Miniprotein binders against b1l550. Designs and how they scored, part 144

Target 1, 279 residues: b1l550
Amino acid sequence: MRLPEELLERARDIHSEAPSHRIKLDRVGSFGLKVPVEFKGFLLLAEADVWVSLPEGRRGVDLSRQVEAIYELSNPPKDPFSLCREAAISLLEKLNYADSSGVSIRFDAPLQDGESLKYYGVEISSIASDEIINKIRVEILGMTACPCTAELIRAYKSSEIAATHTQRSLGILEVSTKAEHPDPDKLASIIERAMSSPLRTYTKRPDEGGLVIRSLSNARLAEDVVREMIHLFLEEFGHLPEDTHILAAVRSMESVHMHDIYAERSFSLDEIRKEISSH

## First folded at step 15 (miniprotein)

Design la55
Fold by ESMFold2-Fast, scan of step 15:
Structure la55 (fold): chain B 279 residues (1-279), chain A 83 residues (1-83)
Amino acid sequence: as target 1 above (279 residues)
Amino acid sequence: SWKKVRIKFTFDPEEREEVLEFLKRLARELREKYGLTTLVYQENGEIRIFVKGDPEAVDKFIEEVLKELEERGVKYTVEVEEI
């Protein structure tokens, strides 16, 4: 049994009341919602966050209207780019007091890998204020091999191909732009091509040996991988608006240490072009 | 009371990018002038402006946007939808 609906007429409208302190909040919303999305032929269960700004004179946000906005647009499932964009716009339209809105959708993206699938992490966002800003973050594992130890072993054994330690490295590309979201498969491809070798979900022993040899023959520092990712990004996505902001990073899970190595660079397209041309 | 309006513009594709940047700047100026919330975006080959706030301020916003486009001599079609 539930309370009578008639009680709503007598209850205070808490959300519309003045707050204890007149402070504007930048993001207030519903986080961790489960929503279905269609991504490149796959129906996936994604996790979504939705939010709006809250003015200093209003105590609370109508959270139920936020949930309704995204769920109305997620049935039937659609691509996460359209869902982010449409839901952000809908939130701004539905909640009168909000001067900005946003939506983030996270999922593991399938990628064809021979006879099987492998997966990479994707987070897609759209933020509506005076214009729409689209953000995408892609994370994928690859393999790196240490060139320093390779050289030391090569000196020791006078071998053409030196043994060295290899490890899983996480590559990260994050793009914020006023243009459409970059294709996440292309971002994942850039990361994998910058690594010593890609990783696979499934491999037979001869193919595994080939991956190891590839990695050893293409040894790279985390710093090398970040620079190569930036180079490849500029080749593929240099056409984006000059104020597009990029974060390129690598976290190397060093097999010879109890800690990780991390390298990153953030930049705008305008900034990086000037830097490259000045050197 | 609130008034909410979505304005849909169709421009010649060759002029769309220049007009988009112009409308973004104009909407930003008018949102500050009239205390409005505005959003300028593209969809299906259209430039769209969502505006909300005080009814009189919203009406002035629409009037000034259309006036500025006429002064620029740009060809367009427009649809105004109240939400």
Scores: ipSAE 0.603, ipTM 0.880, lowest interface PAE 1.7, mean pLDDT 88

Design la56
Fold by ESMFold2-Fast, scan of step 15:
Formats: structure tokens, C-alpha cells, sequence
Structure la56 (fold): chain B 279 residues (1-279), chain A 83 residues (1-83)
């Protein structure tokens, strides 16, 4: 049943009314929208959040206009970077009262893994205010091996390869920049190369043995992994604007503990260059 | 009551980065002065400015941007679209 359109002539415009309290809200929008995206030849189901700022004198946001904006741009499906950018601009244009807008899109990205695929997490955002700020967060699992236990076992009974505990570790790289989004595959590669070894979707016994030996021979603390990620990031993406902000983090799901170990560093490119050049 | 305008600038590629930084600073100054919402971005080798707010303030913004570019002596083409 569709109610008569002429009822709008008699109904109050709730959204345009003054609020109970004159407080500006930073982000008001539609969260958890399902949108199709095209990513490197794959059609993926992504989840999107869209929002705008709401001034202190306005009670509510036109949520239907937000949904229209992203769905107009998602048919046919396009790459999530263009979708984020174009939708953020469209929101700022369509909603008169907004002084900023943003779009965030999340999906699991396929990555070639020998003859199969593995997946890593991607979250892409574009925020439009006085200029466009692009954010990307990449999360991928790898393996770490404890160097402390390895040395203890080596001291206890000498062996060619020291025994130690291994665990899955989640590597995280987050980049906020006024330039284009970094390629998420390159960010995922940086994380994997910083780990003791990457993880595989499928292994045969000989390959599994090789992966374990690689990890044991390249034992790394969570702190080691974070430092290596930063080093590799600077080699690949040191050309980005100096005010680019990065978060590098590792969460190690310790196999010998009921809790996780976490290490992180956030920095801007200008900050880290000064720090490194002082040594 | 609201006026919304898209401005598209084409500059010599050699000057584009310098002019972009100049326009970002100018737009930031004018948005604060006139209580406007402005967005400056690049697209396909052009510099785009979106401005919205009070009609008289928007007109002042456009007038001052064009005046400053003229004083700077840069060569450009401009397209102005009201939406």
C-alpha cells in the first residue's frame, strides 16, 4: 500500500525542524548497506556506510537521498575506489546542509595463492570536506614464531632447527592520504613479507613442512613485524604526500596463552623521516 | 535559498600543482570568511571547486577566486555550472 503523496502537504517536515538541543553531529547516515563492487575482475558483495555532517540547527538527515546517491553510482558495479570518491562528492552536493560527507566500503579481497585463492580484509573510505581524504585499511593473516622460546629450546638441547610455538598473527596497515588510495594488494604483500611466513589456503604435506621451517627459521616478535612493515611501507609508498598518516599493527594470537599480544605504531611520513634521519 | 555551483578549471599541466595548492588555500580562506561549504579536488587533469551556501556569498566567492587568478597572471579556461 502506497499512501497518497498529497499527505506530504499536510505533514510536518520533521527533519528540517530545530532539534531538542543545538548540538552538531559529525556523522549521520545509512550504515551496513549491501552494494556490489568490481574488484580486479571479481564481482564482490561489499558493505557500505554513507554519512554526512548535521548542523546544530537541523533535527534530521534525508536518509533516502543518501541511499539514492550510492545506488545510482553502483549500477553497473564499479571499482570501490571510484565508488567511494564519487559517492562522497555526490552526498555533499545533494544534501544542502552538510559541510562534510563520507563513504566507507568493506569487502574480502581475493589474492592469488598458488593454484587457489586466499582472502584478506579491505576497508576503503573517502571523506569530502574542504578537500578529499582517502583512507584504506588492509588486514591479512600470517604466521609468527616465537624467538624467545626458540632460544630457550636451543640452549636446552641443541638442534639444527630450534622448536618454538607458532601462531596466526593479524597484520594491519591503515593509510590516510590526500593522494589516491594505495593498491591494497601491495599493502597485503608488505604485511605478508614482514611476517615469519604467509599463510596458505591449501597445502600438501611437503609445502606445509616448508612453510613451518620457513617460519621457524625466521622467528619474529610482534614488535619486529611492525618495524619491518614500516620499513617495507616506506620503500614502496615513500612517495606519498608528507602529511600522509599510517598505522602499522600486529595482533598475535598466541598459541601458548589465553590472550593476544598487540604491537602498533602510528605516524605521519614527515614524522618518521625525521626520526629515521636522526640515526 | 541555497545556491550550489561547480567550477571546472583547466590549467597548463606545468602549473597545475602550484595552482591547486593556491586554490585550496584561497577556498579555505573564503569559506571561513563567507560561511560557505567548499570542496577542491582534481579530476582527469582538471581542478574542480564545488561551493554551496547563501547565493550572495557564493557569488562573492566566485568573483574573488577569478580576480585572484587574474592577478596571478596564469592562463586557464573555466566552466561554471549552477546545480
Amino acid sequence: as target 1 above (279 residues)
Amino acid sequence: SWKKVRIKFTFDPEEREEVLEFLKRLARELREKYGLTTLVYQENGTIRIFVKGDPEAVDKFIEEVLKELEERGVKYTVEVEEI
Scores: ipSAE 0.698, ipTM 0.911, lowest interface PAE 1.4, mean pLDDT 89

Design la57
Fold by ESMFold2-Fast, scan of step 15:
Structure la57 (fold): chain B 279 residues (1-279), chain A 83 residues (1-83)
Amino acid sequence: as target 1 above (279 residues)
Amino acid sequence: SWKKVRIKFTFDPEEREEVLEFLKRLARELREKYGLTTLVYQENGRIRIFVKGDPEAVDKFIEEVLKELEERGVKYTVEVEEI
């Protein structure tokens, strides 16, 4: 049932009232919205968060305006980068009191894997304040093989390909930049190339054997993988603005331990370039 | 009351990056001076500025941006839309 619109004349405007405590909030919005996106020829279901800043003198945000903005821009479905950017700008324009806005969109991205598809995680954000900052986080599983155990087994058995433990490792690249979002497929490729081998959705026994041999022949510590990811990132994306910030990380689900191993490095392009050139 | 304005600039492609950095700096100075919300970004080869706040402050912002560009002697076209 719909209540009579005459009641609006009698109802207080709660959102525009003064709050109990005069404190600014950084992010207030609608989180976990389901939105369709078009990504490289696929229609995907994505999850979106939208927010704005709230000044210290205002009690609440116009949540209905936030939902309206992103749904209008998502129909028909468009690429998540344009949706993210356009929605952040729209929120800043529509909500007078906001001095910043942001949008994050999360989805599983398809990647061609022989005759099938595999998926990797993508989260993109656009934050509008005095300028637009674009963020992207890519996570993809790969395989690592332990070089320490490989060396011990090689000493024991004198084989050309040392037996060692292998495990699934999660590679992570996160980029924050004033330029356009980097291509997530290229970020996923960097992560996979830094690993001992990629993982597959589907293999037959000969291909599976080859993948295992590749991994064993290319044994890497989590620390090795992070350094290689940074090296490959600089080759591919060294042209980005010098204040671009990157996080490179690996979480290795160690098959011989009850715990994981984690390695990471955060840096700006300016910082890392100076560090490398000083040696 | 609020005034909201979109400004679209087209500059010579060869000087666009330098002008973009200049406009970002100028907009930051003016937003602090006049108590405005401003957003400077690039789209489809054009520089866009969104500004909102007090009407008189918005008008002064626009006037000062255009004056500074004229003083720099840069060639541009501009479209101004009130929303």
Scores: ipSAE 0.659, ipTM 0.895, lowest interface PAE 1.5, mean pLDDT 89

Design la58
Fold by ESMFold2-Fast, scan of step 15:
Structure la58 (fold): chain B 279 residues (1-279), chain A 83 residues (1-83)
Amino acid sequence: as target 1 above (279 residues)
Amino acid sequence: SWKKVRIKFTFDPEEREEVLEFLKRLARELREKYGLTTLVYEENGKIRIFVKGDPEAVDKFIEEVLKELEERGVKYTVEVEEI
């Protein structure tokens, strides 16, 4: 159903009116939009958030224009990096009153794993203000094994590979940069290599035994995993601008406790290089 | 009465990074001086500047950017498009 267009002549333009309080808002937009994207040969249905700043003198934003901006650029589906960047720019251009804009797109990224697939979470963002800031967050599950219990069991009953508890751990890398988004598959790889072992969607008994042995042979504290993730990140992405900001974190779902263990470090490339070079 | 302009610069690739940082700094100074919204970014090896606001302020922004580039003696080509 459509109401007659002549009603627009009688209706107030609510969004252009003065607000009840003269306060600027940082982000106003459409959140949880469904948008198709093409990612490394896969056609995926992603969730997108789009927003703009709203000045203190304007009551509301043109939500329809925000939706138009991202959907015009999403048909046919394209890669989420270009979509985030182009949509953020388009939003700033289309909405006269906005002094900043942003777009975030999130989905589960498939990874080929033998004859099966596994997944990692990814969120890609672009924020346009006086320049473009690109942000990417990757989360993937891996396995960790406790070195403390391993050492105690080794002391109790001599063995080359000590028994210990293992658990799922969530590794997180988040990068904010003025350069292009880092490749999320490389970020996922860094996280998995820092863990005691990766997880798989499908294993047979011999392969499962191999993962357990690998984990036990590479027992690591959550703190160890975060430090290794940072080390591996610097080897792969140390070329990024010095003001690039990184968050590295691990949440270990401890199998012997009713609670999780969490470790994190936030840093800029400039900051971490000075810290490492001091010794 | 908004004026919106896209400016596209082509610079020697060897100077592009230095000029990009210069233009980002200059655009920040001028956006504050003239009350404009500006966005400086790189695409396909070219530097792009988007500027919007009051027409007279936009015109002054463009004039000052081009003047500063000429004073630096940098070789460039420029395309200016009003949207």
Scores: ipSAE 0.650, ipTM 0.894, lowest interface PAE 1.5, mean pLDDT 88

Design la59
Fold by ESMFold2-Fast, scan of step 15:
Order: C-alpha cells, then structure tokens, then sequence
Structure la59 (fold): chain B 279 residues (1-279), chain A 83 residues (1-83)
C-alpha cells in the first residue's frame, strides 16, 4: 500500500528541523547494506555501511540519498576499493550539510590454499573530509604453539622438539593511510608468516602431522606474533606515508584456558621508526 | 542556497608533490577561515579540489586557490554548480 504523494505537502520535514539538543554527530547513516563487489575475479556479496557527519543544528540525515549513492556506483559490480572511494566522495557532494562522509565494505576474501580455497576477513573503508583516508582491516586465523609449555616438556624429556598445546589464533592488521589501500592478500600473507603455522581447509594425516610439527618447531607467544607482524609489515609497506597508522593484534584462543590471550600495538610509521632507530 | 565547485589541474612531474602539499595546507587554512567543506585528493595523476558551502564563502576560497595556481603557472579547469 502506498500513501498519496499529496501528504508530503502537509507533513513536516522532520530531518531539516532543529534537534532537541544542539550536538554534532560524527557518523549517521545506513548500515548493513548488501552490495555486490568484484574482488580478484570473484563476484562476492559484501556488506556496506555508509555515513555522513550531521551538524548540531539539523535533526536528521537523508538516508535515501545515501542508499542511492552506493547503489548507483555498485551497478555493475566493481572492486571494493574504487566503490568505497567513489561512494564516499559522492556522499559528501550530494549531502550539502555534511562536512565528512565514509563508506566501509566487508566481505570474506578467497585465498588459494593448495587445490582448495580458504577465506579471510576484509574490511575496506574510505573517509572523505579534508582529504581521503583509506583504511583496511584484515583478519585471518593461524596456529600458535605455546613455547612455555614446550620448554617444560623439553626439560622433562630429552627431545629437541617438545610437545606443547596448540590453538587457533586470529591475526589482525589494520592500516589507515592517505595513500591507496594496501593489497589485502599481502596483509594476510604477513599475518600467516608471523604465526607458528598457517591453517588449511583440509589435510590428509601425513600433511596434518607435518603442519603440527612445523607449529611445534616454531612455537610463538601472541606477543612474538605481533612483533613479527610489525617487522614483516615494515619490510613490505615501509614506503607508505609517515602518518600512516597501523594496528597489529593477535587473539589466541588458548586450548588450556577458559579465556583468550590478546596482544596488540598501535603506531604510526613515524613513531615506530623513531622507536626502532633509538636502539 | 549552496554552491559547489570542482577544480582539476595538472603539474609538471618535477613540481607535483610540492604543489599538492602546499594546496592541502592552503585548503585546510581557508576551510577554517571561511567555514567551508573542502576535499583535496589525487586521481589519475591529476589533483582535484572540491568545495561546497555558502556562495560568498565559496567564491572567496576559489579566488585564493586560483590566485596561487596562476602565480605558479599551473593549468586548471573549473566546474561550478549552484543548488
């Protein structure tokens, strides 16, 4: 059922009214939109959030114009980097009252794993204000093995490779930069190389045994993994602008505990280089 | 009423980075002075400036930007949209 258009002439324009309290809001928008994207030859269903700033003197945002902006740009489907950037710019241009806009697109990215595929999480954002800031967050599971328990078992037995508990660990790299988005596959690779071993979609028993032995021979604390991720990131992406901000984190789902272990470090490229060079 | 203006320009390769950084600083300064929304970004080797707001304030901003570009001998195009 559709109400008569004549009602629009009599209805108050709620969004244009003064709010009850003159408070600016940083992000107001449409969250959880489904949009198709093309990523490295795959057509994927992604979720998008779109938002704009709302000034203290305006009660609400034109949500329909936000949805129009992203859907016009997503047909035909395109890569999520271009979609984020173009939609953020379009939102800032279409909504007169906004002094900033942003778009985030999240999806599970396929990654070749032998003869099969595995998946890692990607969230790509573009924020338009005085400049365009591009943000990317990559999350991928790997395996860690506890070096503390390994050392105790090694002391108990004469083996050079000691038994220890292993667990799934989630590695996280988030990059915010005024340059182009880093390649998420390279970020995923950095995370996996920092772990005791990567995880596989499937393994046969001999391959599974090899993976476990690799993990045990490369036992790492969550703290070790974060430091290695930072080291590998600087080798691959140290060319980014000095004000690029990075978050490196690991959440280890400890198999011997009822709780997780978490380690993280946030830094700018300028900050971390000064820290490293002082040693 | 609102006014929107888009400026595009190309640099000699040897001056591109320096002029871009200068214009970003100028845009931030003039945005604060005139209360405008401005966006400066790079696209396909060209620099784009977008500005919107009150027509009088937009005109003042554009005059300052174009003056700087002309003094540096930079070639540019301007697109104006009034709402």
Amino acid sequence: as target 1 above (279 residues)
Amino acid sequence: SWKKVRIKFTFDPEEREEVLEFLKRLARELREKYGLTTLVYKENGKIRIFVKGDPEAVDKFIEEVLKELEERGVKYTVEVEEI
Scores: ipSAE 0.359, ipTM 0.760, lowest interface PAE 3.4, mean pLDDT 84

Design la6
Fold by ESMFold2-Fast, scan of step 15:
Structure la6 (fold): chain B 279 residues (1-279), chain A 83 residues (1-83)
Amino acid sequence: as target 1 above (279 residues)
Amino acid sequence: SWKKVRIKFTFDPEEREEVLEFLKRLARELREKYGLTNLVYQENGKIRIFVKGDPEAVDKFIEEVLKELEERGVKYTVEVEEI
């Protein structure tokens, strides 16, 4: 059943009314929308958030306009970078009162792993205000092995391959830039190369043994991994604008503790280059 | 009483970065002066400006942007679309 449209003439326009308190809101929107995206030849069901700013004199946002903006651009499915950018611009254009808009899209990205697939987490966003800021966050699991315990065990039993604890560690790279989004596969690759070893979806016993030996031979602290990620990032993406901001982080799920170890560094390209060049 | 305009500029590639930074600064200044919303971005080698607000404010914004570019002696082509 549908209510008669003539009731719109009697009903108040709640969204256009003055609010109880004249306070601007930074982000008001539709969160948790499911949208199809095309990524590297895969059709994926991604989760999207869309929002706009709301001025102090307006009670509410036209949520239907927000949903319309992203869904118009998602059929046929397109790459999530173009979708984020185009939808953010469309939101700013469609909603007269908004002075900023944003779109965030998150999904698990498939990655070829021998004869199988593995995955990494991706969140892509575009924020439109006086200019467009593109942001991407990549998270992927790898393995770390503790060098401190390795050295202690080596001192204890004098062996050629020191035993130590290994654990899954989550590597994180987040980039905010006025340029195009960095390729997430390259960000994932940087994270994996900084680890003691990558993880595999499928291994047989000999391959598993080899993976463990590689990890033990390449023992790294969370702090080592973050520094290596930054080094590798600068080699691959040092061409980005100097005001590009990066977060590099590792969360190590320590197998010998009830808690995790965490290391991070945030920086701009301008800042980090000056730091590295100073002695 | 909203007016919305998309502006697309083509500049010499050699000057594009300098002009982009100039237009961003000018657009922020004019946003404050006229109480409008504008967005400056780059797409496919072109500089794009979207502006919205009161019709008189939008018209003044466009006039001042073009005047400032001419005073700087910048060579460009421009396409203006009202939406």
Scores: ipSAE 0.622, ipTM 0.887, lowest interface PAE 1.6, mean pLDDT 88

Design la60
Fold by ESMFold2-Fast, scan of step 15:
Parts: structure tokens; C-alpha cells; sequence
Structure la60 (fold): chain B 279 residues (1-279), chain A 83 residues (1-83)
């Protein structure tokens, strides 16, 4: 059983009505949608948010049209960058009253790790207003080793390779640009290269020993890692538009503390170039 | 009461970046002037403009964009599709 279609003639169109208060809303949409995506040869289950702006004179958004827009574009599954961009454009086209739209897609990205895989976090967004702004956030774990304790232990034992505490550190790179999304594998690579060493899915004892020695020989503060990430980012992606905005951050889960250490820097490409050239 | 139009421009590759920045600025000015929603972006080597709003305002937008390109002496091909 379903309700009679004759009821549609008597039902008010709630969404098209004037709201109780004439206030515009910036983002109204469907959040937490499950969508398949194809990423570098893998079929992955991703989570998507879709939204549009809502003008002050309209009570509600056509949520079914938002879901229709992304699902039409996700079958067959396509790469998340194209899906994100095309869905944002489609939303702006389909919903007459909207003056902006956006789509975010989140998933765990596989990365080759010898003969195995490891995973890092990816969130991709496209926002359509007067132009398209593309955002990408990459998070990956690595290892850091404390240079301060290393120096103290070296003095104590007169060793060239000093023992020190090591810990897992989460590296974060977020980029907002009018250009195409940066390759997330390259962003993950930048983060890992900035660390004392990368992490592995599994290791045999010789490989584990090598990882530890690499980390100890490349001891870095959280502050050092952030600066190195910025340096490596500029080498790889310095060609992006000058108004590109970047967040570089690291959260170090300090093995000798009950709390974490956090370091970050937000900047635009034009700001950082001027800062570096002026010293 | 709504008019929605996709405009697709092909420009010489050598002029494309300069023209894109010009169209972004012009579309931003005209969207405020006429109360329109506009989106300017690249797709497959072409410049795309999507515009929607009041039919008369949309028509004025298209007319002014084409007039400005002509006055700048820019060579282009254009396809206009109402959706």
C-alpha cells in the first residue's frame, strides 16, 4: 500500500514556502552518503556529503534531487576527483535557487608497501560558486624520533648513533586551489619523506631494525617535520596558483608523555614565497 | 521563470589563461549587476560558463559577455545551450 496520489494536490509544497525567519543558509544537504569510487585501479566504498546554499526566502532544499545528482554520476563508479567536480556542477545546475554547491568525498587510499598495502586518509572536495575551488586533505602516519634525548644519550654513552624515544606521528597536508586536485599519493609521499621514517604494514626483524636505525639517524622535532613538509611541498607543487592555500601539520603521539605535541602552519603560496625570500 | 544556459568557448591556447581570468572577473561583475548565479570553469581545453536566473537578466549577461570579447578583439568559437 502507498498513499493516494490525489493527496499531492492538497498537500502544501513545504520546501518552496517562506521560512519562519528570513535567514540565508550556507550549506544544506545530504551528508554521509555511501558511494563507490574507482581510485588507481581499486574499487572503494567512499562516504560523500553534498550541499547547496539556501536563500533567505525559501524554507527547504530538494534533498532527493541532491541524492539523484551524485548517484547518477557514480554509476558506473568513477574516480573521486571527477565525481566530486561533476556532482558539484550538477547540483548548481539542477537546484535553481542555489548560488553555490559542494561535494566532499572521503575514503582510505591504498598505497603500495613492498608486497603489501598500507592505507592513508583522503578527503576530496569541489565547491562551485563563481568558480570551482578544489580541496584535498591527506593524513598519514609516520615515525619521529626525539633529537634532544638522542643528544643526551650520545653524551652519556659517547655513541655516534644515539638511542632516543620514537613515536607515531600523524602528518597532515590540506590544499585548497583553483587548479586540479594535487595527486594524493604525492602528498602522502611528501609527508612520509618529512618524517624520521615511514611506517610499514608489517616487517621482519631485519626490516624493522632498518626502520629504527633510519628513524634514529634522522631525529626530528614536530616543528622540523612541518617545515620539511612545507619545503617538499613547494618543490613539488610550487607551480600552483599563487592564491593556493595550504595547511601543513603534524601531531606527534609522544611516547614519553601523557599528551601529544602539535605543530602547524597555514599559508598561501604568495605569502610563503615572500617570507622565504626575505628571510 | 528561470532560465539556465551553458556557454562553451574555444580560444587559442596562447590566449586561454588571460581570457579565463578576464571572463571570471567579468562574470563576477555581471552576476552582482543582474542578480545572477554564474560559474566559470575549464573543461577539456575549453572555457565553460554556466548562468542562471531571470530570463531577461540571463540574456543581458550573454549579450554583454559576447560584446566585451568582441571589443577586446579576442577570436573564439562559442556554443550556447539552454537547459
Amino acid sequence: as target 1 above (279 residues)
Amino acid sequence: SWKKVRIKFTFDPEEREEVLEFLKRLARELREKYGLTTLVYRENGKIRIFVKGDPEAVDKFIEEVLKELEERGVKYTVEVEEI
Scores: ipSAE 0.690, ipTM 0.906, lowest interface PAE 1.4, mean pLDDT 89

Design la61
Fold by ESMFold2-Fast, scan of step 15:
Structure la61 (fold): chain B 279 residues (1-279), chain A 83 residues (1-83)
Amino acid sequence: as target 1 above (279 residues)
Amino acid sequence: SWKKVRIKFTFDPEEREEVLEFLKRLARELREKYGLTTLVYHENGKIRIFVKGDPEAVDKFIEEVLKELEERGVKYTVEVEEI
């Protein structure tokens, strides 16, 4: 049932009223919206969160206007980076009382894998306040092999290829920058190259054997993977602004433990360059 | 009683990064001085400033930004659009 629009003239404007407590809120918005995006030739279903700041003197946000804004920008579907940035700007422009706005968009990105596809996780955001901050988080599974157990087995009984335990490991790169979002495929590639081997959607036995041998011949600690990810990141993205902030992490689902091993490092480009150049 | 304005600047590419950092600092100072919301960003070779708030404060913001750029002696073109 649709109520008569004339009731709007008699009803209080709840959102414009003073709240019970004069407290500013940092993020108020519509979360979990489904939006189509175009990513590298694929039409994908993504999830979006949109928000604005709410001043201490205002009771509520116009949520319907937020949804309308992102819908207008997502039809026809466009790349998620442009959508993220344009929607954040639009929200700040359209909602007078807001002093900041933000949009996050998450989806599973296809990546060519021989004759098939595999998928990795992408979350991007744009936050508009006094300037635009772009964030991207990429997560992809790979394989690690334990060098400690490999060395013990080699010492126990010499062989050309050391036996050791292998496990799936989740690699994570998160970048926050005033520049454009880094290409997520390049971030995923950095993560995979830092691992003992990538994972595949499909292998035949000879190819599977090759991946196992590759992993065993390239055994890496979680700590090794994080350091290699940082090294590779600097080679590819060292041109970003010096205040760019990066999180590099790996979570190894250890096959010999009931628990995971986790290693991470967060840093700014300025910070890491000074650290590396120090003697 | 809000005024909202988009300002688009074109600067020589060689000076763009220095001017962008200058405008970010200036806009941050003026937003505090006048109680405004401002957003400064770079898009397609242009520097964009969005400003909103009290009409008189917005007008003073624009006047002061243009004055500071003139005092710096930078070459630019500007487009001002009220939303």
Scores: ipSAE 0.639, ipTM 0.891, lowest interface PAE 1.5, mean pLDDT 88

Design la62
Fold by ESMFold2-Fast, scan of step 15:
Structure la62 (fold): chain B 279 residues (1-279), chain A 83 residues (1-83)
Amino acid sequence: as target 1 above (279 residues)
Amino acid sequence: SWKKVRIKFTFDPEEREEVLEFLKRLARELREKYGLTTLVYMENGKIRIFVKGDPEAVDKFIEEVLKELEERGVKYTVEVEEI
């Protein structure tokens, strides 16, 4: 059943009314929308958030126009980078009162892993205000091995490969830039190379033994992994604008503790280069 | 009384990045001066500006942007579309 559209002429336009309190809101929108995207030859189900700023004198946002904007641009499915950018621009154009807009799209990205696939987390955003800022966050699991316990066992047993505990660690790289989005596969690669070893979806016993030996021979603190991620990021993406902001972080799910270890560093490219050159 | 305008500039590739940074700074100044919403971005090798707000303020924005480009002596083509 559908109510007659002529009722809209008699109903109050609630969204255009003055609010109870004259306070600007930074982000108002539709969150958790299911949207298909095309990513590197895959059709994936993604989850999208869309929003605009709301001025102090307006009670509400036209949510229907937000949903319509992203759905028009997502049919047929397109790459999430173009979708984020185009939808953010469209929202700013369509909603007169908005002085900024944004779109975020989240999905699990497939990554070739021998003859199978593994998956890592991706969140891609575009924010339109006076210019477009593109954000990308990549999360992928890897393995770390504790160098402290390795050293203690080496002192006790004098082995070339010291026994130590290993654990899954979550590596995180987040980039905010005025340039185009970095390739998420390259960000995932940086994280995996900074770890003691990558993880596999499938492994046979000899390959599993190899991963363990690799990890033990490349023992790293969470702090070591973060520093290595930053180093590798600068080698791959040092060409980005100097005001590009990066978060590098590791959460280590310590196998010998009931709690996790966490290390992070946020920086801009100009900031980190000055720090490195001053020492 | 809102006015919304898309401006599309084509510049020589050799000057394009320098002009983009100039237009971003200029648009930011004029945005604050006239109380406008502006967006400056690059798409398919062309510099795009979107501006919206009070009609007189939008017209002044466009006039000042074109005047500044003329004073810099850069060569360009421009398309202006009201939406």
Scores: ipSAE 0.665, ipTM 0.900, lowest interface PAE 1.4, mean pLDDT 88

Design la63
Fold by ESMFold2-Fast, scan of step 15:
Structure la63 (fold): chain B 279 residues (1-279), chain A 83 residues (1-83)
Amino acid sequence: as target 1 above (279 residues)
Amino acid sequence: SWKKVRIKFTFDPEEREEVLEFLKRLARELREKYGLTTLVYQDNGKIRIFVKGDPEAVDKFIEEVLKELEERGVKYTVEVEEI
């Protein structure tokens, strides 16, 4: 059913009215929109959030204008980085009262895994205010092996390759920068290289044995993994602006415990360089 | 009562990053001075400025940006589009 447009002449413009309380809101928008994206040759279903700031004197935002902004730019599907950035700019341009806008897009990214594919989590954002800030978060599972138990077993059995417990660990890298989004495949690679070994979608017994031996020979604490991720990040992305902010974290799903182990570090490039150079 | 303008600048690649940082600082100063919303960004090797607000304030913003660039002797090509 569609009501007569003549009613618009008599109806109050609720969104343009003064609110009950004169309070500015930082993010008001449409969350959980489904949008197709093109990522490295794949057509993927992504989920998007779009928002703008709302001034203290205005009761509501034009939600339809927000949805129009992202859907106009998503047909035909384009890469999620361009979509994110262009939609954020479009929102700021279309909504007169907004002094900032933002878009987040999240999806599972395919990663080549021998003859098959595996997937890792990606969330990208672009926030437009006085300039554009681009944020990307990558999460991928890997394997860690406990060095403490390995050393104890080695002492007990006098073996060159010590037995120890292994577990799935989730590695996380989040980057916020005024430069372009870092390549998520490179971030995923950094995380996997920091782990005791990567995980595979498909292995035969000899390959599986090799991964286990690799992880046992490269046993790492969650704390070790975070430090290695930071080291590898600086080697690959140390050229980014000094005010770039990074979160490096690992959540280890300990096979010998009822709980997980978590380690993280947040830093700016300026901050971490000074810390490393002082030691 | 609202005026919205996109300004596209093309600079020598050697000067582009220096000019970008300058324009970001200038735009922040002028947005506070005139009560404007401004966005400075790069698009396909070009520097773009979006500005919106009161028409008179927007016009003054554009005049000051162009004057500062000319005063610094920076070589540029500019395109101004009202939206």
Scores: ipSAE 0.593, ipTM 0.872, lowest interface PAE 1.8, mean pLDDT 88

